# VH-VL binders against Arf guanine nucleotide exchange factor SYT1 (SYT1): the designs that were tried, part 12

Target 1, 216 residues: Arf guanine nucleotide exchange factor SYT1 (SYT1), of Saccharomyces cerevisiae (q06836r405to620)
Amino acid sequence: SRRSSSIVNALSSFVNLRSSSLSSSRQQHLQQQQQLQQKLDVSLEDLPPVPAPEFSDSCKDFLIKLAPYGKFIGIILTEKDDEFKKNCLNYLLTNCFEFKNDPLDIALRKLLMFLELPKETQQIDRLIMAFSFAYYKAQKSYSKKKGIECPWSNADQVYFIAFSLLMLHTDYFNPNNKSKMTKHDFVDLVHNDKYSGGNEIPMAVLTYFYENVTAK

## First folded at step 18 (VH-VL; from c46 with light chain T53K)

Design c92
Fold by ESMFold2, fold request of step 19:
Structure c92 (fold): chain C 216 residues (1-216), chain A 122 residues (1-122), chain B 107 residues (1-107)
Amino acid sequence: as target 1 above (216 residues)
Amino acid sequence: QVQLQESGAGLVKPSETLSLTCGVAGGSFSGYYLSWIRQPPGKGLEWIGEIYHSGSTSYNPSLKSRVTISVDTSKSQFSLKLSSVTAADTAVYYCARGHYDYWSGYRPFDSWGQGTLVTVSS
Amino acid sequence: DIQMTQSPSILSASVGDRVTITCRASQSISSWLAWYQQKPGKAPTLVIYKASKLESGVPSRFSGTESGTEFTLTISSLQPDDFATYYCQQYNSWPLTFGQGTKLEIK
């Protein structure tokens, strides 16, 4: 957990420094646009109170109860460090998403197409960690079945790269950010990591992921 | 089957620009890296730089100020320009191709051109 | 830059011999190491990639192993076609770097 918090804080600080280079005029326009979107967008507060799980609920039973909450299910399941809700999140990710044949950038895009990112760092960490574990397990099982080498060494590596790709996307496509993360910046950020296995991924391979994320 | 062929002038005067083209036959560019690699006569190999099919480049820092690599996918060609050459730039120049695919992995230079000798002499 | 220290520079051997060539990286490159064979006047050809994986069409008498930052190419029973210069090359980090080469000569 300390390792996960450390890399999240480091990447967030790097992205925040990059974002802070935006001009005041652009910041003012984006604040106004965000306020309008908040008023038009349905928030979790606009929905009925989230039901509590019942003593006899399976993960499936509880997820059915959460279905009306749509994109907010990820936020609900990560709000607190709750073992039952962690199991429900794992169940959702393994049974309602098909990750086995997807490169990591595509799988991450699928995740975020259907689930809203939480705003609190601890909730983001729980969501991406759960995604990375489910993704790694699916990829390892698929590669074993096909008799090919798994692209990933372990779930921690998947987590670090997934979070790095998320931050790259947020930085690159933020209209307020004039100093976008370059290929060199991204490669150095990932390849300098000695704890989660970022340095085990060749720089040329990181170029491939950079190009895929920034192509849109 | 991918085939690579270097072409360009074999003699270049000091201080001028070395210019080479690599023709690529029989393959897709998606997921491929083209590198230029040189070998002085009787000596070892030195990586000059690479280009990804998008045009994204990475250069050896020892040569970065003098080197430009470019790709023209419509002509199936890659090029090398090395400016301000000296006798130390006399070498056989190779183009070589590596490949990354998410599932099949990363392989380095599994295809090489035949090489072309470039001599830097007055 | 990651330096690749290759040894020996010259190796004399006879047909049928088992030979080993070593290559040491100045820092971790994981398993991202390749071995190339080069004959006089020809381009290098890939023999081993990812430290131990045999390239297609390469005879099974070639093998590669690793231990930490040290890598070894082994030819279990030399054939006449195997007399050439061998280069190791790391491809984990830019710049990509080669060892100085090992010339394998007939005794």
Scores: ipSAE 0.749, ipTM 0.896, lowest interface PAE 0.9, mean pLDDT 85
Fold by ESMFold2, last read:
Structure c92 (fold): chain C 216 residues (1-216), chain A 122 residues (1-122), chain B 107 residues (1-107)
Amino acid sequence: as target 1 above (216 residues)
Amino acid sequence: QVQLQESGAGLVKPSETLSLTCGVAGGSFSGYYLSWIRQPPGKGLEWIGEIYHSGSTSYNPSLKSRVTISVDTSKSQFSLKLSSVTAADTAVYYCARGHYDYWSGYRPFDSWGQGTLVTVSS
Amino acid sequence: DIQMTQSPSILSASVGDRVTITCRASQSISSWLAWYQQKPGKAPTLVIYKASKLESGVPSRFSGTESGTEFTLTISSLQPDDFATYYCQQYNSWPLTFGQGTKLEIK
């Protein structure tokens, strides 16, 4: 799919421009493996067949089996609407990523630095939904412990904004797009949403996210 | 403490351009929204527009066709130009600062200049 | 544009009184409302932000509350320094808009 491939290329460029250092030892190991796979330009189809989960596997057991697949773990866990793989993805995101100190755009960049974005829309949806749930939970927990207000109302709001940021980046950095989304276009798109709480985010705050995603 | 101070001509002829500069002392521009707000004598407040430190602007639609706001971070200044003025543009003009930080949140105009009266008259 | 309607336009009160000023938004602004105090010949100063948060250095007799699209500034015991004009202002959406003001004056 042409649109799916364009989205992946645009998001990969965004991640490379805004890369940051990860401090967790387990995350650092996974990052090192991903960097080698990126340099070799391997695809998932170049690797051995993905093992099927066994009846007795915990999420951790299965993720250990998937470790050699590196950046493709996200693609593997979102391949189908599979409850066990969804649970494994949630386990990975809650235990192997640290999101509590990160604005949403930075956290999304960290996710995509480590995991390759799937090409198919339904897989992208599953990945971003799982990310948004894990991200919101981390932010809410951190905010409560610090006695400060959480920036987000709920995980659905996080999902809507995260997906909007992905679409903005894809649109803005697509070399075939002559009419790029402006700040006012993005702000209006998000702020007119009454169902996922986009309208609860001040237009000035959406400028912050727009500028961070579209920065040279 | 951040300090804001407006400067510019206090008298402007009809149909000409009103030009003001706001000096910003004692702070970074990062994360700040710099606004112009006006108040006709004895009347309420009207937001003219804002500029983010990146140069990104947002204007009141009622004034959009006549307004330009710009920033010069090297001089710690931002400016207002309002073209084609009439007597209705006579007002005290304020510069003001709002701030966004992800964790501390969005604060509206917590710092204001002292204001400068601009009179539009022949 | 989001219209902010203040009431009353003029409020006469005595030192020691408890007063309330109301502000109604024409549509939802969440909690993105500020209150400013302005004395004659001076710039406005921030009193309350995000509907209910007290700005640093503002006396604790000032408070803000919200219910839906209605917002209230309360001064629990008026002091001489509190006689001024008060403005509400929404900062959720462009254009940022102010109420028309409430002049709080000595009865």
Scores: ipSAE 0.776, ipTM 0.912, lowest interface PAE 0.7, mean pLDDT 86
Fold by OpenDDE, last read:
Structure c92 (fold): chain C 216 residues (1-216), chain A 122 residues (1-122), chain B 107 residues (1-107)
Amino acid sequence: as target 1 above (216 residues)
Amino acid sequence: QVQLQESGAGLVKPSETLSLTCGVAGGSFSGYYLSWIRQPPGKGLEWIGEIYHSGSTSYNPSLKSRVTISVDTSKSQFSLKLSSVTAADTAVYYCARGHYDYWSGYRPFDSWGQGTLVTVSS
Amino acid sequence: DIQMTQSPSILSASVGDRVTITCRASQSISSWLAWYQQKPGKAPTLVIYKASKLESGVPSRFSGTESGTEFTLTISSLQPDDFATYYCQQYNSWPLTFGQGTKLEIK
């Protein structure tokens, strides 16, 4: 949705603006180090060609075929805007992840522990969107079962906060970024985004998430 | 039940620093927001600032330049320092506690100290 | 800063009366509003949070409602113990801000 793009852009701009102050030489070195660290990790390119889904494949069948790709499954399923792959991603998130009793920051951590984050923004968007829907559904179901109020109003809210937290995480743990986003920066940025409903979340709650995400 | 208790000098000279401490008994700092709130005589309530258990602070912009809030988890207390005080800083100062739980949500000041009067006078 | 405008400043009522205090926020605060009761010489006590949730131990005669940026505290049948000053408080954004207060006094 157009609304999600604005926040993503704002957060990206914020991160980029701060990163642009880093000298070109350090960016290259960090890219090289990241590349070196990544070189020790098997890249998707080093794996056999990803199988195409067969017409008769269920999501379960296809995911079984993708099992050897492990952490790259998220990347594979979000590479293109494909309805079948989208469904498979949803299936994966719904059946292979347990989010029902997890705070959002914990759920997001679980997601990122098992799935490598795509490099492309559109892929990230697809992944987080799918995650948000699955997470919201799980949370809502759990809350109903427990007779408590769901902490989230809708999946869009989850998406917005999840994406924000992801950006925060990326910023905070980026060794190349000398200027880390402060709590106030984060809280203000998220809370002041009225279009995304950020103003509906108390700053205290945003503080909670900030502290949890930035905790070592 | 958690009990909050303010302590400190009740009289401070102009331009000096007001210093108060709040002791927290029967509770934990973890997951709680600890705040200072003041009330001038016969007037309303003003939020000064808060500190999270991690040490993260948020201050009222009107007082930010003069306010420091700190926490000592080992002593189960948190403190307020207000520098360059004037007569306008004369008030009853309260410490209060809020709480956030993921499933129960944010709960504002459910616990208060009794308050301590601080008078700024020469 | 979010300004909380509370009305009336003084409310005179009798025991048994239904009374309503209003608080208006200068901007949207969602449901993040609390009501406090303060008796003379005492600290405020939480009455309602999240606009309509009754704090534990508070009598059921107290209730809160919300409509947009307008919030109300209602006491259905005033008791002698209810005469106090009441404050609304938003906790949506920093700085946390209070209404000016409503002194509920005996008529």
Scores: ipSAE 0.908, ipTM 0.967, lowest interface PAE 0.5, mean pLDDT 91
Fold by ESMFold2, last read:
Structure c92 (fold): chain C 216 residues (1-216), chain A 122 residues (1-122), chain B 107 residues (1-107)
Amino acid sequence: as target 1 above (216 residues)
Amino acid sequence: QVQLQESGAGLVKPSETLSLTCGVAGGSFSGYYLSWIRQPPGKGLEWIGEIYHSGSTSYNPSLKSRVTISVDTSKSQFSLKLSSVTAADTAVYYCARGHYDYWSGYRPFDSWGQGTLVTVSS
Amino acid sequence: DIQMTQSPSILSASVGDRVTITCRASQSISSWLAWYQQKPGKAPTLVIYKASKLESGVPSRFSGTESGTEFTLTISSLQPDDFATYYCQQYNSWPLTFGQGTKLEIK
């Protein structure tokens, strides 16, 4: 059994993170619709039926069609295991988000500020996996250009830490939780994982992430 | 350039509490891990514990039941209390600083105090 | 607890010699290994961090290498200032742990 399977099981016990922050930033075809939808408390079920992609659509063409759906674009693109939608999600994350200079916890917050986290475990997995791949590529490219060491060994490590941070946030901020995850619980969860490289991250560094996630 | 300086009583009676303070000059606390490390005369080094600038602590399990490390950022100081001391706690006590920055990485103890000998004897 | 085992305990050498000191971790610590130099009556000073990176102001005759859980400090041409006790330290996992030391002596 894989250690990423362990965190997926834990996540199934902690329900979806929801982005509720409104910030001023420029994402032309996404932001205007998202802000209006958040102000009106609109659900995906209240919107017109999602258009199907046309045979000749590029990823950009289809994303333009999805612009009115705002924060729900992540849910739409992860609805099923579909290669075209997977490519569109990668295009979105690569071209509409800037991750180069952000620590992982900040980049994850940016993602969830603009995209609603799906409720289905399989959709969450597809979203966070796509995020982790795009994030790792941006960080590796940035670090290479600057002549500095990339903080991450690979995208699977990023994925494992991103899920661990998501689980930590959900657990820590649940008001009914009698036994909140402590720093030592979080550090042990991550640092004991050898399959996704959590054990390669010093316990002191995991304290940095714990404190950043739980301070808010 | 940061400078660290230990202060406190050099003689402590058995069963009492060892108490030391480390003054931190010329640097910030943000992103830093402040540790106490001890060295019995003629012997090796033992990490006692650390405190992150948030107040979060981690202790050597061998000492955890007797150790308290605290920080006072307004005074640029952090402190060690070690309760119920015995002759085995006689050592030179050092404070030291490590640092984490996301891009520049994790650096271990790059600054040490000069050390202060604490003798446990009646 | 991760045990750090240094060898040798005492190393005798002359000015100009190339010397090596070895440190073994009882389990994986990735590259989170530091080397310190300590002279009598003084605090340790950082020489190498992350297994192979020189601390600022440390002479280039010092180098560090790693292979799995084995770590080596090398001094390519000993100078009089280099005679001291050397400690390795892992900083991957709590508790942070040191090797027992290697005393580098003249002659």
Scores: ipSAE 0.778, ipTM 0.915, lowest interface PAE 0.7, mean pLDDT 85

Design c92
Fold by ESMFold2, last read:
Structure c92 (fold): chain C 216 residues (1-216), chain A 122 residues (1-122), chain B 107 residues (1-107)
Amino acid sequence: as target 1 above (216 residues)
Amino acid sequence: QVQLQESGAGLVKPSETLSLTCGVAGGSFSGYYLSWIRQPPGKGLEWIGEIYHSGSTSYNPSLKSRVTISVDTSKSQFSLKLSSVTAADTAVYYCARGHYDYWSGYRPFDSWGQGTLVTVSS
Amino acid sequence: DIQMTQSPSILSASVGDRVTITCRASQSISSWLAWYQQKPGKAPTLVIYKASKLESGVPSRFSGTESGTEFTLTISSLQPDDFATYYCQQYNSWPLTFGQGTKLEIK
């Protein structure tokens, strides 16, 4: 059931709540396109040219235009250091994802389940930084509402840990990598960092994250 | 409440292996870190190592070459083996539990066994 | 290894006194510091965790504070049950390490 709840389907549901702006035939078209994209393993290059934003577009208006692009929306919004697209990415991550209840490893898994990770280093950085800001804000707000301590000191710490978990997953599950990062390697890498607050996370807690990421 | 209880031989000969088991009565092992800690008579506390419920271990470097900690989740127990013992290994041995939950946080040893004296003597 | 330096080794006090025990970490451990109480022949029991949080069932006369790498346990008005040995312990980094202990004795 989670497979049928792609980002395109989430945006379609969001647009449907604004019923005056869509018809039922467009809803069916969007749903069919999502399913075909999943079955055919479609590349971004196989899709129509990405529309440019219009001068009057809000972030929401542009995201609606991007809905047919599905898992590629993250790649599109991070292609360049573009302030409007950065704002659209923040809007997407804040309004179309539910991160506030999730441990970081689960939230990362959800993000990458619905968005394809860019290949280019600068795009990855923009995506993970935007994710980390939105995630930290949601976690801080949730913890304040519940009267409990926020697990994170700041967004930079979240970014460092999120990126570290992403790199761990990539390293551990690469079938060509014969010298996989061990728990102690990962813990040392993160816990030796005093600049982004990795050293503020107990080694036992880093074991929790290591085991959750490598157990998949 | 969770109950921890150490068991094993109270007397071990030099050069042999000290072997202890800790029974853990209580629910899930998820998020728990199970440790062995020792205290020589009249002295302070020394952490030996821990095991996460997955079987992942972390040992005190001073003992790492001689220590093995293992867990049997089906029996709700974990064990300590310390090889090549000397008189310096005479101590009260405790098992203890720490816990991490993402929202409730990381708690240190809030549950301890009663301790068992192990004497290393010929 | 993070060394935990605890002082004093022995503290003599009377019922009703306010006492303070100090623990210094050799490097930053953030707030990942616990205090334990141990009575003769018994296992340690948790008093304070995360430097300043009181464990369930511990009397409110116990408190913990921190400043940088220095941590303090304070008992505001000693009771007969409080005479014991106290240990600090960092749980930020492996190996987990304890202070040498402070024996709190009746004067």
Scores: ipSAE 0.782, ipTM 0.910, lowest interface PAE 0.7, mean pLDDT 86
Fold by ESMFold2, look of step 18:
Structure c92 (fold): chain C 216 residues (1-216), chain A 122 residues (1-122), chain B 107 residues (1-107)
Amino acid sequence: as target 1 above (216 residues)
Amino acid sequence: QVQLQESGAGLVKPSETLSLTCGVAGGSFSGYYLSWIRQPPGKGLEWIGEIYHSGSTSYNPSLKSRVTISVDTSKSQFSLKLSSVTAADTAVYYCARGHYDYWSGYRPFDSWGQGTLVTVSS
Amino acid sequence: DIQMTQSPSILSASVGDRVTITCRASQSISSWLAWYQQKPGKAPTLVIYKASKLESGVPSRFSGTESGTEFTLTISSLQPDDFATYYCQQYNSWPLTFGQGTKLEIK
C-alpha cells in the first residue's frame, strides 16, 4: 500500500495522467490511428449498463458477460476496490494476454493497445498493479522453464518500473511540456529507489528502457 | 565474433586534444554499450565513458568536462576526444564493449581492443 | 562514485595453490560485479560476470562468490597460465569503476 501510494504521488508530480501512446516508431503511428478510431466509434456511456455479477458467476462467466465492452473491460474491473472484480482482472491478464516472451516495455504497450487506460488515478493504480503481478508470474514461470534468470526480483519491482515507464512516456510525448525528463533524470529517479528495487537494475539497463520508450 | 581495433596518433602535445577511433567489426550495435577505458603504464584501469548505439553518452565525472565520445554506425566506428591533455593522460587506451539483452542479461566488457599507447609529451 | 577496494595488492603463490582475491564495494552493487584477468602487454579478459557466472572458455578452477558488498575470486588449483593481474569491476552504476588490481605472481 505504501509503495502503491508512493507511485501515485510520483505520477501526480507530472500532471494527472491521461490516455497515452507508446513508442514513436511506425508502430506508434499505427497505435495512434487506432486510438482515434476507437474514440470516434464508441464510448463506455454509449453501451448498455454494465451487468452486475451474479452470485454463482466464476471470473470466466463474468468476463464473458463483459466481452461486448471490449477495451473498457479494464475500466470496469477497476471501478472500485472489489475483490471479485480484482480476481476477474487477474484472470483476464493471466489467460487472455501472452506476456511471457515480452520485455516489460512491449508488454505494457500490448496491455494499453487492448485496454483503455482509466482516467482516475486509483483505477490506473489497480490496473497496473494487476498487470505487474500477472506479468511477473508469467516471466518467472517462463524463465524457470528455460533455465534462465528472471529479469525481475519481484512483482513490486515490475510495478514500479511499469509506472515509471508510463510516466516517462506521458511526460516525454506531451507537446505542452517544455521540461522533458532526460535520460539521467529518469535513471536517477529509478536507480535511487531502494523500496521497490529500482536500485537493483543497472544504470545501463535503465538507459535501454529509456531509449525504447522515447525513441523518435 | 566481434573485433575491436583502436587507431589514432600515439603522441600528443600538452594542452592539445587526444583523438582515437575504434573500428567495430562483426555483430549488431543494438543492445551494445561501447566504452573507452584507459590504463597508465603499470597502473590500474579507469573507465572514461560509454556510448549507446542511439548516441546517448555517459561519462566519468572526473573527465566529463574534457571528454566527447561519438558513434558513426554507418562506418561501424566510435571515437574518443579528450581535450586539454597533460602528462597524466599518458596511458594505454582501450575500446571495449558491453551488452544487454532482456533475457540473456547484462554482460560487462566481454570484448576489448588490443589497446594503443598515447604519450603526452612535448 | 562507488569505490572498489581490492586486496591484496600483490599475491605470491605457487602452482597448485588455492588462492583468493577480495574486492569490496563502498555501497550495494547487487551482483553486478565482474572479474578480469590481464597479462602483460595484453588487454584484460573477462573471467567472471554477475559476481559468480563463469565466462565461456574460462577454466572451471575459477569461481566467484559474493556476500553483501564483498566479492571473492578463487582459483582452486593455480596453473602457470594464471599468473597475471586481476581486476574487479562494478557495472551497476555510473561511473563504472575498477578495483586497483591484484598482481598474482610466482613465489
Scores: ipSAE 0.747, ipTM 0.901, lowest interface PAE 0.8, mean pLDDT 85
Fold by OpenDDE, fold request of step 19:
Structure c92 (fold): chain C 216 residues (1-216), chain A 122 residues (1-122), chain B 107 residues (1-107)
Amino acid sequence: as target 1 above (216 residues)
Amino acid sequence: QVQLQESGAGLVKPSETLSLTCGVAGGSFSGYYLSWIRQPPGKGLEWIGEIYHSGSTSYNPSLKSRVTISVDTSKSQFSLKLSSVTAADTAVYYCARGHYDYWSGYRPFDSWGQGTLVTVSS
Amino acid sequence: DIQMTQSPSILSASVGDRVTITCRASQSISSWLAWYQQKPGKAPTLVIYKASKLESGVPSRFSGTESGTEFTLTISSLQPDDFATYYCQQYNSWPLTFGQGTKLEIK
C-alpha cells in the first residue's frame, strides 16, 4: 500500500542516517537498543547526554549524531528555541519523511510513529509548526506536479488543523479521559474558529478527519 | 455509474412512522455521505440529514427529534425513519450521495434517487 | 442556520438569451456553494459545485461566480433543454440549506 511504502521510505531515511556514522556493530546495538527502548519504555533521561552541535556541523551531521536517540530526536530538536536545531528539524522533516501523497491525518500519524511527542506545550508547538510547513510544501509541490489543486490554502491552515487533530487524538486515546470529544463537538469547535480559518473548511471534511483520527 | 433507488410505503397515517430505504448500486460506501432530502409538492428542497459510511449521523435540527438514519453496508442500503408524521411531512423524498476525496475535494449531491412520494393521510 | 436567498423567483426568457440567477448567503460560506437543475417530475441534478466548478457532462454555457456571500449562475445562451427550476445550496455548515428556487420559463 502507498502508506506502507511511505513508512518504509521514512524508515530507510532514518536508517541511512544511522548507517553513515555508526559501525555495523553499533548499528545493530542501536537497533537492539531501539527495540529494547520500545519494550522497556526508556526515557530520554536514561540515555547518555545529548551531544552539543559543533560549529562545523551541518544539519545532516548533527542528525547523524542524534541517530542513537531515535524517537527522542523531535524532543531534542524542540527543547529550546534554537535556530540551528529548528533548521535541523526542518531538514529531518523534509528529507526523512515522505508526506507528498498523504492526507494530513496519515502524515501526522507517520510523524508520531517515528517521533515521540514532547510533553511540553511549547515543544509541541515547535514540532507541529515545523511539520506543518514541511507538509504544506510537500503537498503544494505534489499538487503542482499532478496538475491538481492543493487541498490546503497555506501552512497556517495546516498547522491549525494538524494541531486540532493532535489534540483530538490525545483526548480520544487517553485512557484517563472518561468523556471523549464527540464528532459534533470537534466539528463545531474547529469550524467556529474564524480566526484560524476553521469556518473555511466544510463540516463534512472535518467529519472525514475526525473519523480517520478516531479509527482504531 | 452509481444508482440510488428509494423504496417504502407511499401512504402513511398521521402519528405513524415514515420508513424509507435507499439502495445504492454500482458504488462503494467508503468516503461517501448519504443524505435524505425532501420536497413538498410545489415547494423547495429541505435537507433531512446524512449518514457517513462509519455510521456517524448529522440531522437537520428542525427534524432531529423525529429522524433516524441508519446504514446497512452489507446490503448497500441506508434508511430513513421519521416518527409522528403529520400532513406537513407529505413530500417527495429523495436519497442523495455526496463524496469526499482528499485530492479532488468534497462534492455535494452528485447522485440522486428518482424520489418517492410519501403522502400522510388518514 | 445559513439562509440562502435566491433571486428572482421566476425568470422568463427566450432561447438564445443570456440569463443570470443570484444567491446570497446570510453568512460566509466560503466557496462551498452548489447549483442544481430540476425538471418537472425529476430529481435535481448537479450543475455547479465549489461556486464555479462545472459538473462533468454539463454544457459549457453554464458558469458560476462568487463575490463574498453573493453567488451567480449564468447561462450564456439559453437552449430549450435549459428551462427548469434552479436551486442554490450551501454545504459549508449543517444544516445544509437550499435557496427557494428560480423557475426559468419560456417567454
Scores: ipSAE 0.907, ipTM 0.967, lowest interface PAE 0.5, mean pLDDT 90
Fold by OpenDDE, look of step 18:
Structure c92 (fold): chain C 216 residues (1-216), chain A 122 residues (1-122), chain B 107 residues (1-107)
Amino acid sequence: as target 1 above (216 residues)
Amino acid sequence: QVQLQESGAGLVKPSETLSLTCGVAGGSFSGYYLSWIRQPPGKGLEWIGEIYHSGSTSYNPSLKSRVTISVDTSKSQFSLKLSSVTAADTAVYYCARGHYDYWSGYRPFDSWGQGTLVTVSS
Amino acid sequence: DIQMTQSPSILSASVGDRVTITCRASQSISSWLAWYQQKPGKAPTLVIYKASKLESGVPSRFSGTESGTEFTLTISSLQPDDFATYYCQQYNSWPLTFGQGTKLEIK
């Protein structure tokens, strides 16, 4: 329906508006860093109670209801292991984010610019899992369309790397952490993982991501 | 087309420090991995180490304690220092460049300098 | 360190011959293997990367294959310009390591 496309477009425009202002990877990184450093003046607890989904709600309908919560939508959709919320998150990531032409670090930055990262590990896991699947799907489709090889083997590989990069970011920019993860630590961590396919990524490429994430 | 050119002293005394510079012309350092590779006379190739454009380095563990690689982006050059040299360090030293692009992937040493012979002799 | 073992060390062949050089890695390197050609007094030149991708400008008579930790460089029909020393190199893990080389000489 024409209405459903308008909402997706509105959300997409919102995401794009936030992303469009930073033409350079450096600027994006700085903005992300600034956003992460910005003490949230408003917490989720300061907002009205989160509406419960109605039985008749589609993911689109529910996301419309959640629109006022903005950056907290990720937290709301991952607070519990709920199939409907999971589907809504997938819908959001698939329809409101554009990942097809973005390197993983850039896509992850876009994600975090739009959505506040949950505090609980399980919520983070849910978020990054959903992201990884959506990202991989987009990348695979794009690569196919362009007649080029997809940089990633599967969604699990993306998940592991994305999660690792997120942890790296959190560690590196945490002022309370005196001992920071080094490049070699990060590379070894990822490359020694044989189950996720981390070992299939050259260490040089892992260096690329490390340097991009830790760039000031 | 990018051109790499090694420069430095071709003769070094034992226990001294070997110092070489590689000039990179016709390209940027962004997205590139700059390496030093050496080849003793009549022998194979040994990777010494690399430097990323950000200054991040990785060294061969066999040489790590003696090797320093640095980059000067303003001069479009990167350098090798190898301390406490012995006759075993006599070799042709090459600078080489690798490249990573997200969509095209990593390409190893697609560009090489001509190499410079460094002889360690008293 | 990942050891790269090339075979044979010396290969004698004639112009027009099909030749194959083999490289074995001591552990998995996925597809991150390169082949280089080196002529006397010259720097190595990239021939194959990612086990089977032909470098730009390299003749199509060169090809690379992979099977597990075994890699091959094949020249379908040797030309006079192909007589050189060939090296395999893994770039999966640090330190980057080369094979000992295969000298391809004229019979």
Scores: ipSAE 0.902, ipTM 0.962, lowest interface PAE 0.5, mean pLDDT 90

